# Ledger of designs, part 166: VH-VL binders against Cytochrome c oxidase assembly factor 8 (COA8)

Target 1, 167 residues: Cytochrome c oxidase assembly factor 8 (COA8), of Homo sapiens (Human) (q96il0)
Amino acid sequence: APERGAERRDTAPSGVSRFCPPRKSCHDWIGPPDKYSNLRPVHFYIPENESPLEQKLRKLRQETQEWNQQFWANQNLTFSKEKEEFIHSRLKTKGLGLRTESGQKATLNAEEMADFYKEFLSKNFQKHMYYNRDWYKRNFAITFFMGKVALERIWNKLKQKQKKRSN
Short names: E, the ipSAE of ESMFold2; O, the ipSAE of OpenDDE; V2, 0.75 times the mean of E and O plus 0.25 times the DockQ between their complexes.

## First folded at step 14 (VH-VL)

Design jf9 (from je22 with heavy chain Y105H; framework fv_ebrasodebart; at its last look DockQ between E and O 0.39; V2 from the best seeds 0.49)
Fold by ESMFold2, look of step 14:
Structure jf9 (fold): chain C 167 residues (1-167), chain A 124 residues (1-124), chain B 108 residues (1-108)
Amino acid sequence: as target 1 above (167 residues)
Amino acid sequence: QIQLVQSGAEVKKPGASVKVSCKASGYTFTSYGISWVRQAPGQGLEWMGWISASEGNTNYAQKLQGRVTMTTDTSTSTAYMELRSLRSDDTAVYYCARDQLYDFHKGYSPFDYWGQGTLVTVSS
Amino acid sequence: QAVLTQPPSVSVSPGQTASITCSGDKLGDKYAYWYQQKPGQSPVLVMYRDSKRPSGIPERFSASNSGNTATLTISGTQAMDEADYYCQAWDSDEDYVVFGGGTKLTVL
């Protein structure tokens, strides 16, 4: 599934409305919420003189965003499918149709829906625990590389300052 | 072992009715529902309706409203389907199938076990 | 009204992979189910909840459901897999159960 649902441009810009970072952007950009995950994607800036270490950090952040987007897109779809299946099963058991007399989609009362929400959370508890574990692992790695990039940038500034003095 | 055994083939005239039986064994009859599905010669499957074995609640396909009645007898673990005002286009094999109740872990898995089918022929 | 559309036939050579499609409006937002029916026999459930396999169904059967299309896939197709295949889902506007028109799988 497309992350944002936006149409791709293959040539010159079209008249189709969508979020695009400026052509000469030198900053990361936060886009609108993705339809499927309900998370806002980050459009990462790629500098012209990106070091190998800076590239590794950016790639790790991009991969972590994609992983997070996919997890919540999958969870949201599963929640929606199972919610509808639960409602239909309970309506069927009660001898009721899928639509009311007014043509509106039939539903269950709050007490009945509470049963679904409780069981869904219980069923998915372990999956969310593994997600949290992987989230911490990824964030530790990102933080580690952020520190290394910061140190690299400081040393490059010091070397450039010394080069100008010697010339 | 789970089995659904249906009554034998029937030949009917237009305007008559037919009642097909489906005897269940090998499971707790009142814990499931029974769906009825028919298949005209050389055609696909068509869902007719559902009945709860415990409460007798029913849901019928829109095309069959007013012509079909489904019942159960829990003392004999038997489901029944009666189709009235028969037409020639009601000629089909009629299946009963166990209709699984919702389970949060397994989900909804209808029609895990089927009867052998009952041929009903409607001809003048 | 046919809500779920299947090709009427699919042919495959023994040992090859067969792919049977089922198309419906927003079918990927629903769970799909698959049944196998051999000549003169009752249907048998072969896949449920999009991609789950019942006990006793060979691992060569798999399925997926995305967008408007559910797909049943049989890898290493054998002569015994020759049958009619039906998809099934619900329809929010009509009935709890809707079947596809069926696909005849031929193993040549």
Scores: ipSAE 0.510, ipTM 0.791, lowest interface PAE 1.9, mean pLDDT 84
Fold by OpenDDE, look of step 14:
Structure jf9 (fold): chain C 167 residues (1-167), chain A 124 residues (1-124), chain B 108 residues (1-108)
Amino acid sequence: as target 1 above (167 residues)
Amino acid sequence: QIQLVQSGAEVKKPGASVKVSCKASGYTFTSYGISWVRQAPGQGLEWMGWISASEGNTNYAQKLQGRVTMTTDTSTSTAYMELRSLRSDDTAVYYCARDQLYDFHKGYSPFDYWGQGTLVTVSS
Amino acid sequence: QAVLTQPPSVSVSPGQTASITCSGDKLGDKYAYWYQQKPGQSPVLVMYRDSKRPSGIPERFSASNSGNTATLTISGTQAMDEADYYCQAWDSDEDYVVFGGGTKLTVL
């Protein structure tokens, strides 16, 4: 099977705005939307007594978040670049300038843009299918570990109740 | 096979004009544009301008505005670039290149085919 | 006018990886194109839209574009790869094509 050369994903600079939550917060924080992905990053709280299962869940959530951020950052950038080229080429073909008499960037009509969106989605359909598949796999894994953590917490609460009854 | 064939080398005096031709073959001429790029001896590439083969719309580099004229003849699939008021610093190899229109399937790939170049020498 | 900056020269040994950079303001937000020019020849498109290879270009050629820098990478560089390389982008504000200053790749 020919090793599908790993498409070196143009890593958008991982300048995830290091929104630093307040140091004393015991909760997960949601940051502002990332400028590239437009996704709001979640800053996960790390408990002092984090169990190995809780740690694994947190790491899986973090990895999934980073994966999502990178995917959408790259997708949005590609979309923007292709859209710009499309607009430019169509305007050139029509003999229209890039700027209106008012100095605004010339735009295409809604019908022409609809064609662009349709074709862009069609072209990226497989990419989106793979994304969706991987998204479901990752979320299934997260949900599974959430269940394990919940069971662990229940078990620990039951053990603590038994110890209190025996004393 | 896609080919761009340019006219032969030219020697001109300062103040004269030169007209370089670029004959396209192997593709639908009107479905693309033509860009012109020049290269002075030992220097880099300089974009001169663009023309659409279908509509005849042009965009010229600001530095050459008023001195350059690009035209196309669709009947012969030939693009022309005329440069007027020639100076010594206009001595260069002039290239035509196919400039693609946006293609949803192939994407935009400007300058995917080049002419062989035309040397224009401006000497006293 | 937007300026694309390239190193004037890069030297590599045969079989090594060559990297040629092209820097420009917000270049990462635009598509970068790469051309190879051998002495006395016309330029040849080697990379388009940041990372796509035209037909006939060897797989050892790759490119990326991030931030303000586009990079052309030639893995397993061969003597035949010795040439001048130019990056190119389009300025959407002024509607003009910009070339980098070119990089001479020497294979030692």
Scores: ipSAE 0.548, ipTM 0.823, lowest interface PAE 1.1, mean pLDDT 89
ESMFold2 (binder alone), look of step 14: mean pLDDT 89; pTM 0.924

Design mf2 (from md104 with heavy chain G53S; framework fv_ebronucimab; at its last look DockQ between E and O 0.37; V2 from the best seeds 0.58)
Fold by ESMFold2, look of step 14:
Structure mf2 (fold): chain C 167 residues (1-167), chain A 124 residues (1-124), chain B 111 residues (1-111)
Amino acid sequence: as target 1 above (167 residues)
Amino acid sequence: EVQLVESGGGLVQPGRSLRLSCAASGFTFSSYAMNWVRQAPGKGLEWVSGISSSGGRTSYADSVQGRFTISRDNGKNSLYLQMNSLRAEDTALYFCAKESPFDYLWGTYAFDIWGQGTMVTVSS
Amino acid sequence: QSELTQPRSVSGSPGQSVTISCTGSSSNIGKGYDVHWYQQHPGKAPKLLISGNSNRPSGVPDRFSGSKSGNTASLTISGLQAEDEADYYCQSYDSRLSGYVFGTGTDVTVL
């Protein structure tokens, strides 16, 4: 996709808060934690003379951020939903109400909740394994391209020194 | 198995609106950026609009900026193009296209899967 | 300005080599952006043929090759076959437009 910088006021399902960095900034910004993913988004600066290699790196970082935020927002929602369903099911099986005598939400103790955590982890094991694989793959690629950009910038500085000596 | 199926094309009058849909199957739709590309009858390809994998970033060709809106619903594996204030020059076959996986050595994104297209005709 | 320039038509006999040029400007190919190539048979959707200037996806015959130098990319079809008769489009990114641009298209005819 073509990129025009951090275009603003996107709605759901971006998973990004309504943060708007200054328009004249020459630096990347980090925003507040996203409500659903609990991750801090980076709002990327697009320099006027961005090289194609710099654009590749920025696009990779943007896509990785979006992928990561989507994963955790979805997992957090699934976790919360299944946790409440588990509590409700276990209270019903024990013949207990959804509310305590004081009117608060009834809960399960830590030992009872451990069964939920084990079941959730087991059910999602393969999904999290693929997430970890892809996370490392993406971050190694980002590091690789950061190195390429650094070399490009060094090479450009050396070209300027070469021109000064030839003049 | 991997496929993109466009729909929602038709004949409309200038100034009216149309909404195109693209249904994806056989791949993880939410992992890839998506694009709309159009082809006027007897003419070449023209990029129209693109959207990031989450839907958080969008881009448009100058010819459609402010009139067209790209969106996606990752829960329904669907890509959309809302086309407002249609003009005769918007008459074309509209394709949806998937961006390829990131090439970790070369950093290449290309349009690797295309739908069959849906025809939009804007005529009085 | 908004299109990459390709020859309108190119022809060759079976077994011959055919080259399609794709010429851009300093805001697209000349700036160093990648060039992709697509093949489109009549009445069909485009198909990715070459990505990243020279990379062939699986299933694309090795008689197709691509290169890029300066403002110009080239697609070469070695050993031209009847099924290669189609339209061919190059594609790049343009920094002035902040968007993708396609070439004007080349009709390849097999004599």
Scores: ipSAE 0.596, ipTM 0.835, lowest interface PAE 1.6, mean pLDDT 85
Fold by OpenDDE, look of step 14:
Structure mf2 (fold): chain C 167 residues (1-167), chain A 124 residues (1-124), chain B 111 residues (1-111)
Amino acid sequence: as target 1 above (167 residues)
Amino acid sequence: EVQLVESGGGLVQPGRSLRLSCAASGFTFSSYAMNWVRQAPGKGLEWVSGISSSGGRTSYADSVQGRFTISRDNGKNSLYLQMNSLRAEDTALYFCAKESPFDYLWGTYAFDIWGQGTMVTVSS
Amino acid sequence: QSELTQPRSVSGSPGQSVTISCTGSSSNIGKGYDVHWYQQHPGKAPKLLISGNSNRPSGVPDRFSGSKSGNTASLTISGLQAEDEADYYCQSYDSRLSGYVFGTGTDVTVL
């Protein structure tokens, strides 16, 4: 029985953006685009007096960001791999080499590549639908918690004003 | 079935190092933060370390800070704990624990899945 | 380490109700962090019983309920059964430690 080679699912290395903001920063930082996902990571500032609601919001935003980074890193890797396989397969079928006479990488025309894109989109349609669903769910939750945090901050400001008037 | 399986425990001398592993199955490992929790014999639970889903953020209890390193390989569905400069006080059953999905209503993070633990004994 | 304080043991007869307290401080429960509860049978891994102060995961009996007030969280076991004999732990987050904290644990005995 031929050992079915375990398809090494080329999972994109969990590209933890090595971007470290300055230790003394009191602000959120946006890093350069990640090399795999092409998404710019946000480094969230953690205030010393972070409330539990603020922490929940921050954690949700961080988790959502990590989820997006992983999704697009994997999607981009899959896309690049399948694109290369498609090009190689089509060139082979045409009896063409992988390199031109000038030594350049042989490419397919726009029409042939359009077929690849259609096929790729069709194949990944369900995956994108689930992604979109979860994206909306997460963003609605983030918005909801942003509202809660805003209300909490307003309430805390009002309490502080009352204490200052009572003294 | 959702499962966590710890390994790498054993008997070690003080000052030595040990690496624990946790193999995850039955869920999307890369989507969840993971934690190590330990329990000394006849004692309560103690949180040891946590790592974010991507591995980009790590946290440690003061008792292990600077000695232990948590890491993960999402491609292998594996969590690790590198334990250096082991002490007698580190003797415990070490559990791998998964954080629950974010509750979009309540925003709660609990440990919903636990392994059976791996025993680490630090003795002269 | 800042542990949440639990009674060492609680006992009750079958069918009775027992309550386990979990007392924290202004840096954890009192700050408004959620409390989770776990059940641990001898030689077994902990099991999540209550999440987020009062939410019960699927498969957890309705006889388990959680509440929180001020610096104290409570787990109530109504209609105590023999199978409820176990150790119970509360868990929260502590802002001073920047990490999770567990309670000291409570041994529940069914008489």
Scores: ipSAE 0.703, ipTM 0.881, lowest interface PAE 0.8, mean pLDDT 90
ESMFold2 (binder alone), look of step 14: mean pLDDT 92; pTM 0.946

Design mf6 (from md104 with heavy chain S31N Y109F, light chain S95D; framework fv_ebronucimab; at its last look DockQ between E and O 0.39; V2 from the best seeds 0.00; counts 0 for: pae E 2.5 > 2)
Fold by OpenDDE, look of step 14:
Structure mf6 (fold): chain C 167 residues (1-167), chain A 124 residues (1-124), chain B 111 residues (1-111)
Amino acid sequence: as target 1 above (167 residues)
Amino acid sequence: EVQLVESGGGLVQPGRSLRLSCAASGFTFSNYAMNWVRQAPGKGLEWVSGISGSGGRTSYADSVQGRFTISRDNGKNSLYLQMNSLRAEDTALYFCAKESPFDYLWGTFAFDIWGQGTMVTVSS
Amino acid sequence: QSELTQPRSVSGSPGQSVTISCTGSSSNIGKGYDVHWYQQHPGKAPKLLISGNSNRPSGVPDRFSGSKSGNTASLTISGLQAEDEADYYCQSYDDRLSGYVFGTGTDVTVL
């Protein structure tokens, strides 16, 4: 029985963005683009008096960011791999080497690459549909919680004003 | 099937170090915060440490702060707990626990999946 | 270590209703952090029973219900069954600890 080689799902290493904001920062920081996802990570500030609702919002945003980073890191890795395989396969079929006479990496023309992109998009269509669906769900939730936090902050400000008037 | 499997427990002397591992399967490991929770024999549950999905944020109970280090390898679907300067009071069953996905309606986080635990005994 | 306070034990007859309290402080339950409940059978891992004060995960019987008021959360088990004999733990978040906190645990016995 041929050992079904466990396809090592080349999962992109979850690059922990080594970007550490300054300890004294009182705001969110945007890091450089991640090398795998090409997305810029946000380092969320944690206020000393964070409310439970603010914590929920922060955690939701963090989870959504991590989800998005992982998705695009994997997608970009898959795309790069499949693109390289496609190029190699087509060059081989044409009887062309992987390198030109000048020593440069042989490339395909724009028309041939267009076929790759169409095929790749078709193959990953369902994956993108699910991504979009989940992206909307997460962002709607974030917006909803942002609204709740805003209301809470307004209410707290009003209470503080009332307490200052009564003293 | 979603599963967590702890390993690395054993008998150690006070002051020694031990590294626990938790192997995750059946879910996208990097999308979820992970935690260690311990239970001393005949005692209640005690939260020990937590780590975000990306590993960029860590937290510790005061009882283990400065002695324990939580880490993860998302490529291996693995959670770790490096335990240094072990004490008799660290004797416990150590559980790996996954945080639940965010509830989009209620915004709740709980530990929805638990491993079976790995026993750590610190004794002279 | 700041723990949420639970009764040590609660007992009831089959078919009865029992309630387990979980009392916190202004730094946890009283601040508005959600309370979760776990069931643990002897020699088993904890199982999530109630999430977010009152939400039941799939597969949890409807006889389990959670509530929260002020600094106290409650788990009610209606129609107590023999299989409900277990330890129950509440869990929340505490600002002072900057981490999760568990209750002291309650042993539920079915008489």
Scores: ipSAE 0.590, ipTM 0.832, lowest interface PAE 1.0, mean pLDDT 89
Fold by ESMFold2, look of step 14:
Structure mf6 (fold): chain C 167 residues (1-167), chain A 124 residues (1-124), chain B 111 residues (1-111)
Amino acid sequence: as target 1 above (167 residues)
Amino acid sequence: EVQLVESGGGLVQPGRSLRLSCAASGFTFSNYAMNWVRQAPGKGLEWVSGISGSGGRTSYADSVQGRFTISRDNGKNSLYLQMNSLRAEDTALYFCAKESPFDYLWGTFAFDIWGQGTMVTVSS
Amino acid sequence: QSELTQPRSVSGSPGQSVTISCTGSSSNIGKGYDVHWYQQHPGKAPKLLISGNSNRPSGVPDRFSGSKSGNTASLTISGLQAEDEADYYCQSYDDRLSGYVFGTGTDVTVL
């Protein structure tokens, strides 16, 4: 789960030095970790006069955040479910109960659990490769549109400066 | 390969409810926003509702706001439209449509894959 | 304005060019939102012809082209063929509606 890297690349705060409508600042906000994905969501600021290009960037960032949170929430759930199923299956094969005599959940030794981890990693290897490919594609697109938005804002400032000098 | 199949249409009386379904196959359903678009007999296309890939963001046309609810189940690759308080003006062929993938050059949000539609008729 | 305005119908002879206009307002096309075009044959689902104002998806013939200027987008069908006889819709996004908006539709007839 690359929470540190993904959050910094996808959720880098918008600059605070740009002109904004009457509000004091223009900021995206980073919230606490999601219970299921363990990722920190970004609360995206919507400027009052958002351009179509700015809306495209915001939609791409929102969709990428949601996609990323859904992937890791599903992966974490699948890991937990398959781990319990593996333990339950192996305990039944050994003729052992699901709980120890003290009432705690029975588990398997490290050698037996290594079989689970190996099987889980092999089974999910391709899924994680596709996730990484899509993650890079999404972040490249976001970065490119961030550049386009920056250029649009510079051009708009120059246009306003020219209008004021002609008045 | 890529397909969207709508179902759940039929004849229903005004004021009643109907639930439409759209089954998706041949693509990673959760990666894409989905939309419902309707077409009254002999009329043009009208956007009804949209939902983000995760299901976390929804939007509705003014004509259906408060009466229709869009939802999705990404585990079942299915999109839904719950239609309550149906009116005669809701009579239409209802299409399920997939939004195109993002593109770093153009960032298009066009509807690139459509189902064949399911007919909803609201009449006394 | 909740609709994009298109001519009700246009017609042309085989081999000729036909242009369909799509006129919006300052809350949609005029604000700078993209325009997409769809073709719909009778009894069939719409098919994407042009995305992002001028981009042809794979499999769409190059006789279909699109452009946008100001409040108006245009779809041009050059070398008109019998199978091009269909309804055509433009589509954009509208800030006031917070949603997608379709054009009124244009019935293209091949004479």
Scores: ipSAE 0.468, ipTM 0.781, lowest interface PAE 2.5, mean pLDDT 84
ESMFold2 (binder alone), look of step 14: mean pLDDT 91; pTM 0.945

Design nf3 (from nc3 with light chain G30Y; framework fv_ebronucimab; at its last look DockQ between E and O 0.71; V2 from the best seeds 0.71)
Fold by ESMFold2, look of step 14:
Structure nf3 (fold): chain C 167 residues (1-167), chain A 122 residues (1-122), chain B 111 residues (1-111)
Amino acid sequence: as target 1 above (167 residues)
Amino acid sequence: EVQLVESGGGLVQPGRSLRLSCAASGFTFEDYAMNWVRQAPGKGLEWVSGISWNSGDISYADSVQGRFTISRDNGKNSLYLQMNSLRAEDTALYFCAKDSRFFLGQGHFDVWGQGTMVTVSS
Amino acid sequence: QSELTQPRSVSGSPGQSVTISCTGSSSNIYAGYDVHWYQQHPGKAPKLLISGNSERPSGVPDRFSGSKSGNTASLTISGLQAEDEADYYCQSYDYSLSGWVFGTGTDVTVL
């Protein structure tokens, strides 16, 4: 299969998926999995009468999504790059070519590939530990602000109900 | 205009304390992380400390940990650096820098103050 | 603390191109954190020059360009001009330090 041309293996892209919701949507949209991160991006709805609290919550969620997308896009790129380097190194050690007689990429058997997967996970353990810590910090703040927005919306509904009862 | 103005620098003896302030204007201060960066005379830039928008994530360079305390007052649009147990090696121009993001991470420092000079000498 | 490695100095004649490298580690640039570049003239505060590896802020000439590959970022100044004589610093985030790291700085001289 052709793998050349579409990816820049040494750099993580900054882009979100190409999905674009309808311009007049009044809902958040969940797009298809991003090519690089495999995460489904959220395209956040911006109401015309968005409160300052709602705006802050949306911006916090947008930033956290961008942070998460970039982490996994880069992790997937380094996984792919190191996987190919592992395969090329083992093929070179065996004195084998990088391609079979049919022109397809040569690869290693499942047992040999298991060695790569174990090494990759072990090597990246500390990185994922710090990622998890930062993930909790971000999501605790977001959850707190979701509660504040929910209370604000309840009070606004109560104000509308009280005005109807006084008319 | 977006502005950062540092103050509180001066000449101080080793072992003493100083408190730096940074007054922010022209942007929503509470939506951004903030940082202190220092530059010793004739030397490069050294990140000193950073604080997230809500003060929930605070980090220090190893060289100042345990001696310096970063804080912010979002109601006053102000960033602070309490510097205790000052040493000669802390002599530097101290800059306040605005992060482009809420949290520490993949942002950048888009606005800098002019700095306040701290000199630690007998 | 860890720092990003830059050449101590580079020089060029007006109109030529120079490139400044910035090399990090597995806990910063290789981990996928963006590299940002700052320009500092003598006696002045640093100024943002490149963000997000390659984005130019408003007011930065297009002769400044940045890139990142693997564990190395590069800043290229094409069409070198006298006002480009300054110190240049790269910057990235380091997850193991939970903080920012700057490069060692590069003095650009226009001959």
Scores: ipSAE 0.671, ipTM 0.860, lowest interface PAE 1.2, mean pLDDT 87
Fold by OpenDDE, look of step 14:
Structure nf3 (fold): chain C 167 residues (1-167), chain A 122 residues (1-122), chain B 111 residues (1-111)
Amino acid sequence: as target 1 above (167 residues)
Amino acid sequence: EVQLVESGGGLVQPGRSLRLSCAASGFTFEDYAMNWVRQAPGKGLEWVSGISWNSGDISYADSVQGRFTISRDNGKNSLYLQMNSLRAEDTALYFCAKDSRFFLGQGHFDVWGQGTMVTVSS
Amino acid sequence: QSELTQPRSVSGSPGQSVTISCTGSSSNIYAGYDVHWYQQHPGKAPKLLISGNSERPSGVPDRFSGSKSGNTASLTISGLQAEDEADYYCQSYDYSLSGWVFGTGTDVTVL
């Protein structure tokens, strides 16, 4: 009885990058590109004395990163699927098999593929526009909080200097 | 305990205005997007409006666009829905719903209020 | 239509398995946005049942499971119990609407 290979349903794993930075690291780490999104995840360092503002900034950055990972993972999967469907459809229309005489996967020429890319981009144009809009909104918020954290750090340093001068 | 409590519902005539409030407790309100969802009697759930944690992103359903205004006061842990030019079709139980994320579109609604009833009738 | 499509009703006997489908469009489920499921008993507020296509919040029985493929998500209730009689709604985000969309709802009855 041929073992029916369990089609591993490529459920896009909730991509918590399994990349674990070194335990003694006091810095943010950049992981390898994710296999689905092709984006490099950042592992954020958590200071022992993280301020509430720093924590919020970190959480915003983390959420935005996850959002980006998910978007591009899904976009890449959609692209791959639609590309495959396009190729199959065109080959069928041409009366060509899915495999060449040499057993290789049949491909379309560059011109036909150019049509696919054009159509795909056109179809996804609005999606990309909304993505860009949301990307700017998120990054604006992050940048704003980066500024706040910077100011907080400056203020704390000044207070510490004053306290040292008074003692 | 995490809780959302809606208020401000009631009976109003068509064309009138009503303001709903949602009081949040038990969580850091300013860290989450908030939403209004309504349910007409015997009907399904309809998303009405959403607002991001910092009010930088606001969205509305087409059915209420231009008539409703969502807002929040993070200092008061409160969400609001100003409803203008009310129609009979706006008759529904209005739920306040907490998003699991800062921004709209990425999270899910993990906490719901009990709802406040809005009835629009001549 | 701005709504996700669900069957109007699903019924099963105690102990049976029932599945609720949720079909979206190119601007929501097919676009890769997650599907969430809510349970609503009569006269009660909706309760989160499944998040992120398949994740169960704490306190949700393991007989509830979610999946997603293409533009369709599914909620499966295995070992149907009397307490599972409720309305079930799927939810996803739609980028073209810049907003959330709910399914039409499914009434689950236990026979």
Scores: ipSAE 0.746, ipTM 0.900, lowest interface PAE 0.7, mean pLDDT 92
ESMFold2 (binder alone), look of step 14: mean pLDDT 94; pTM 0.959

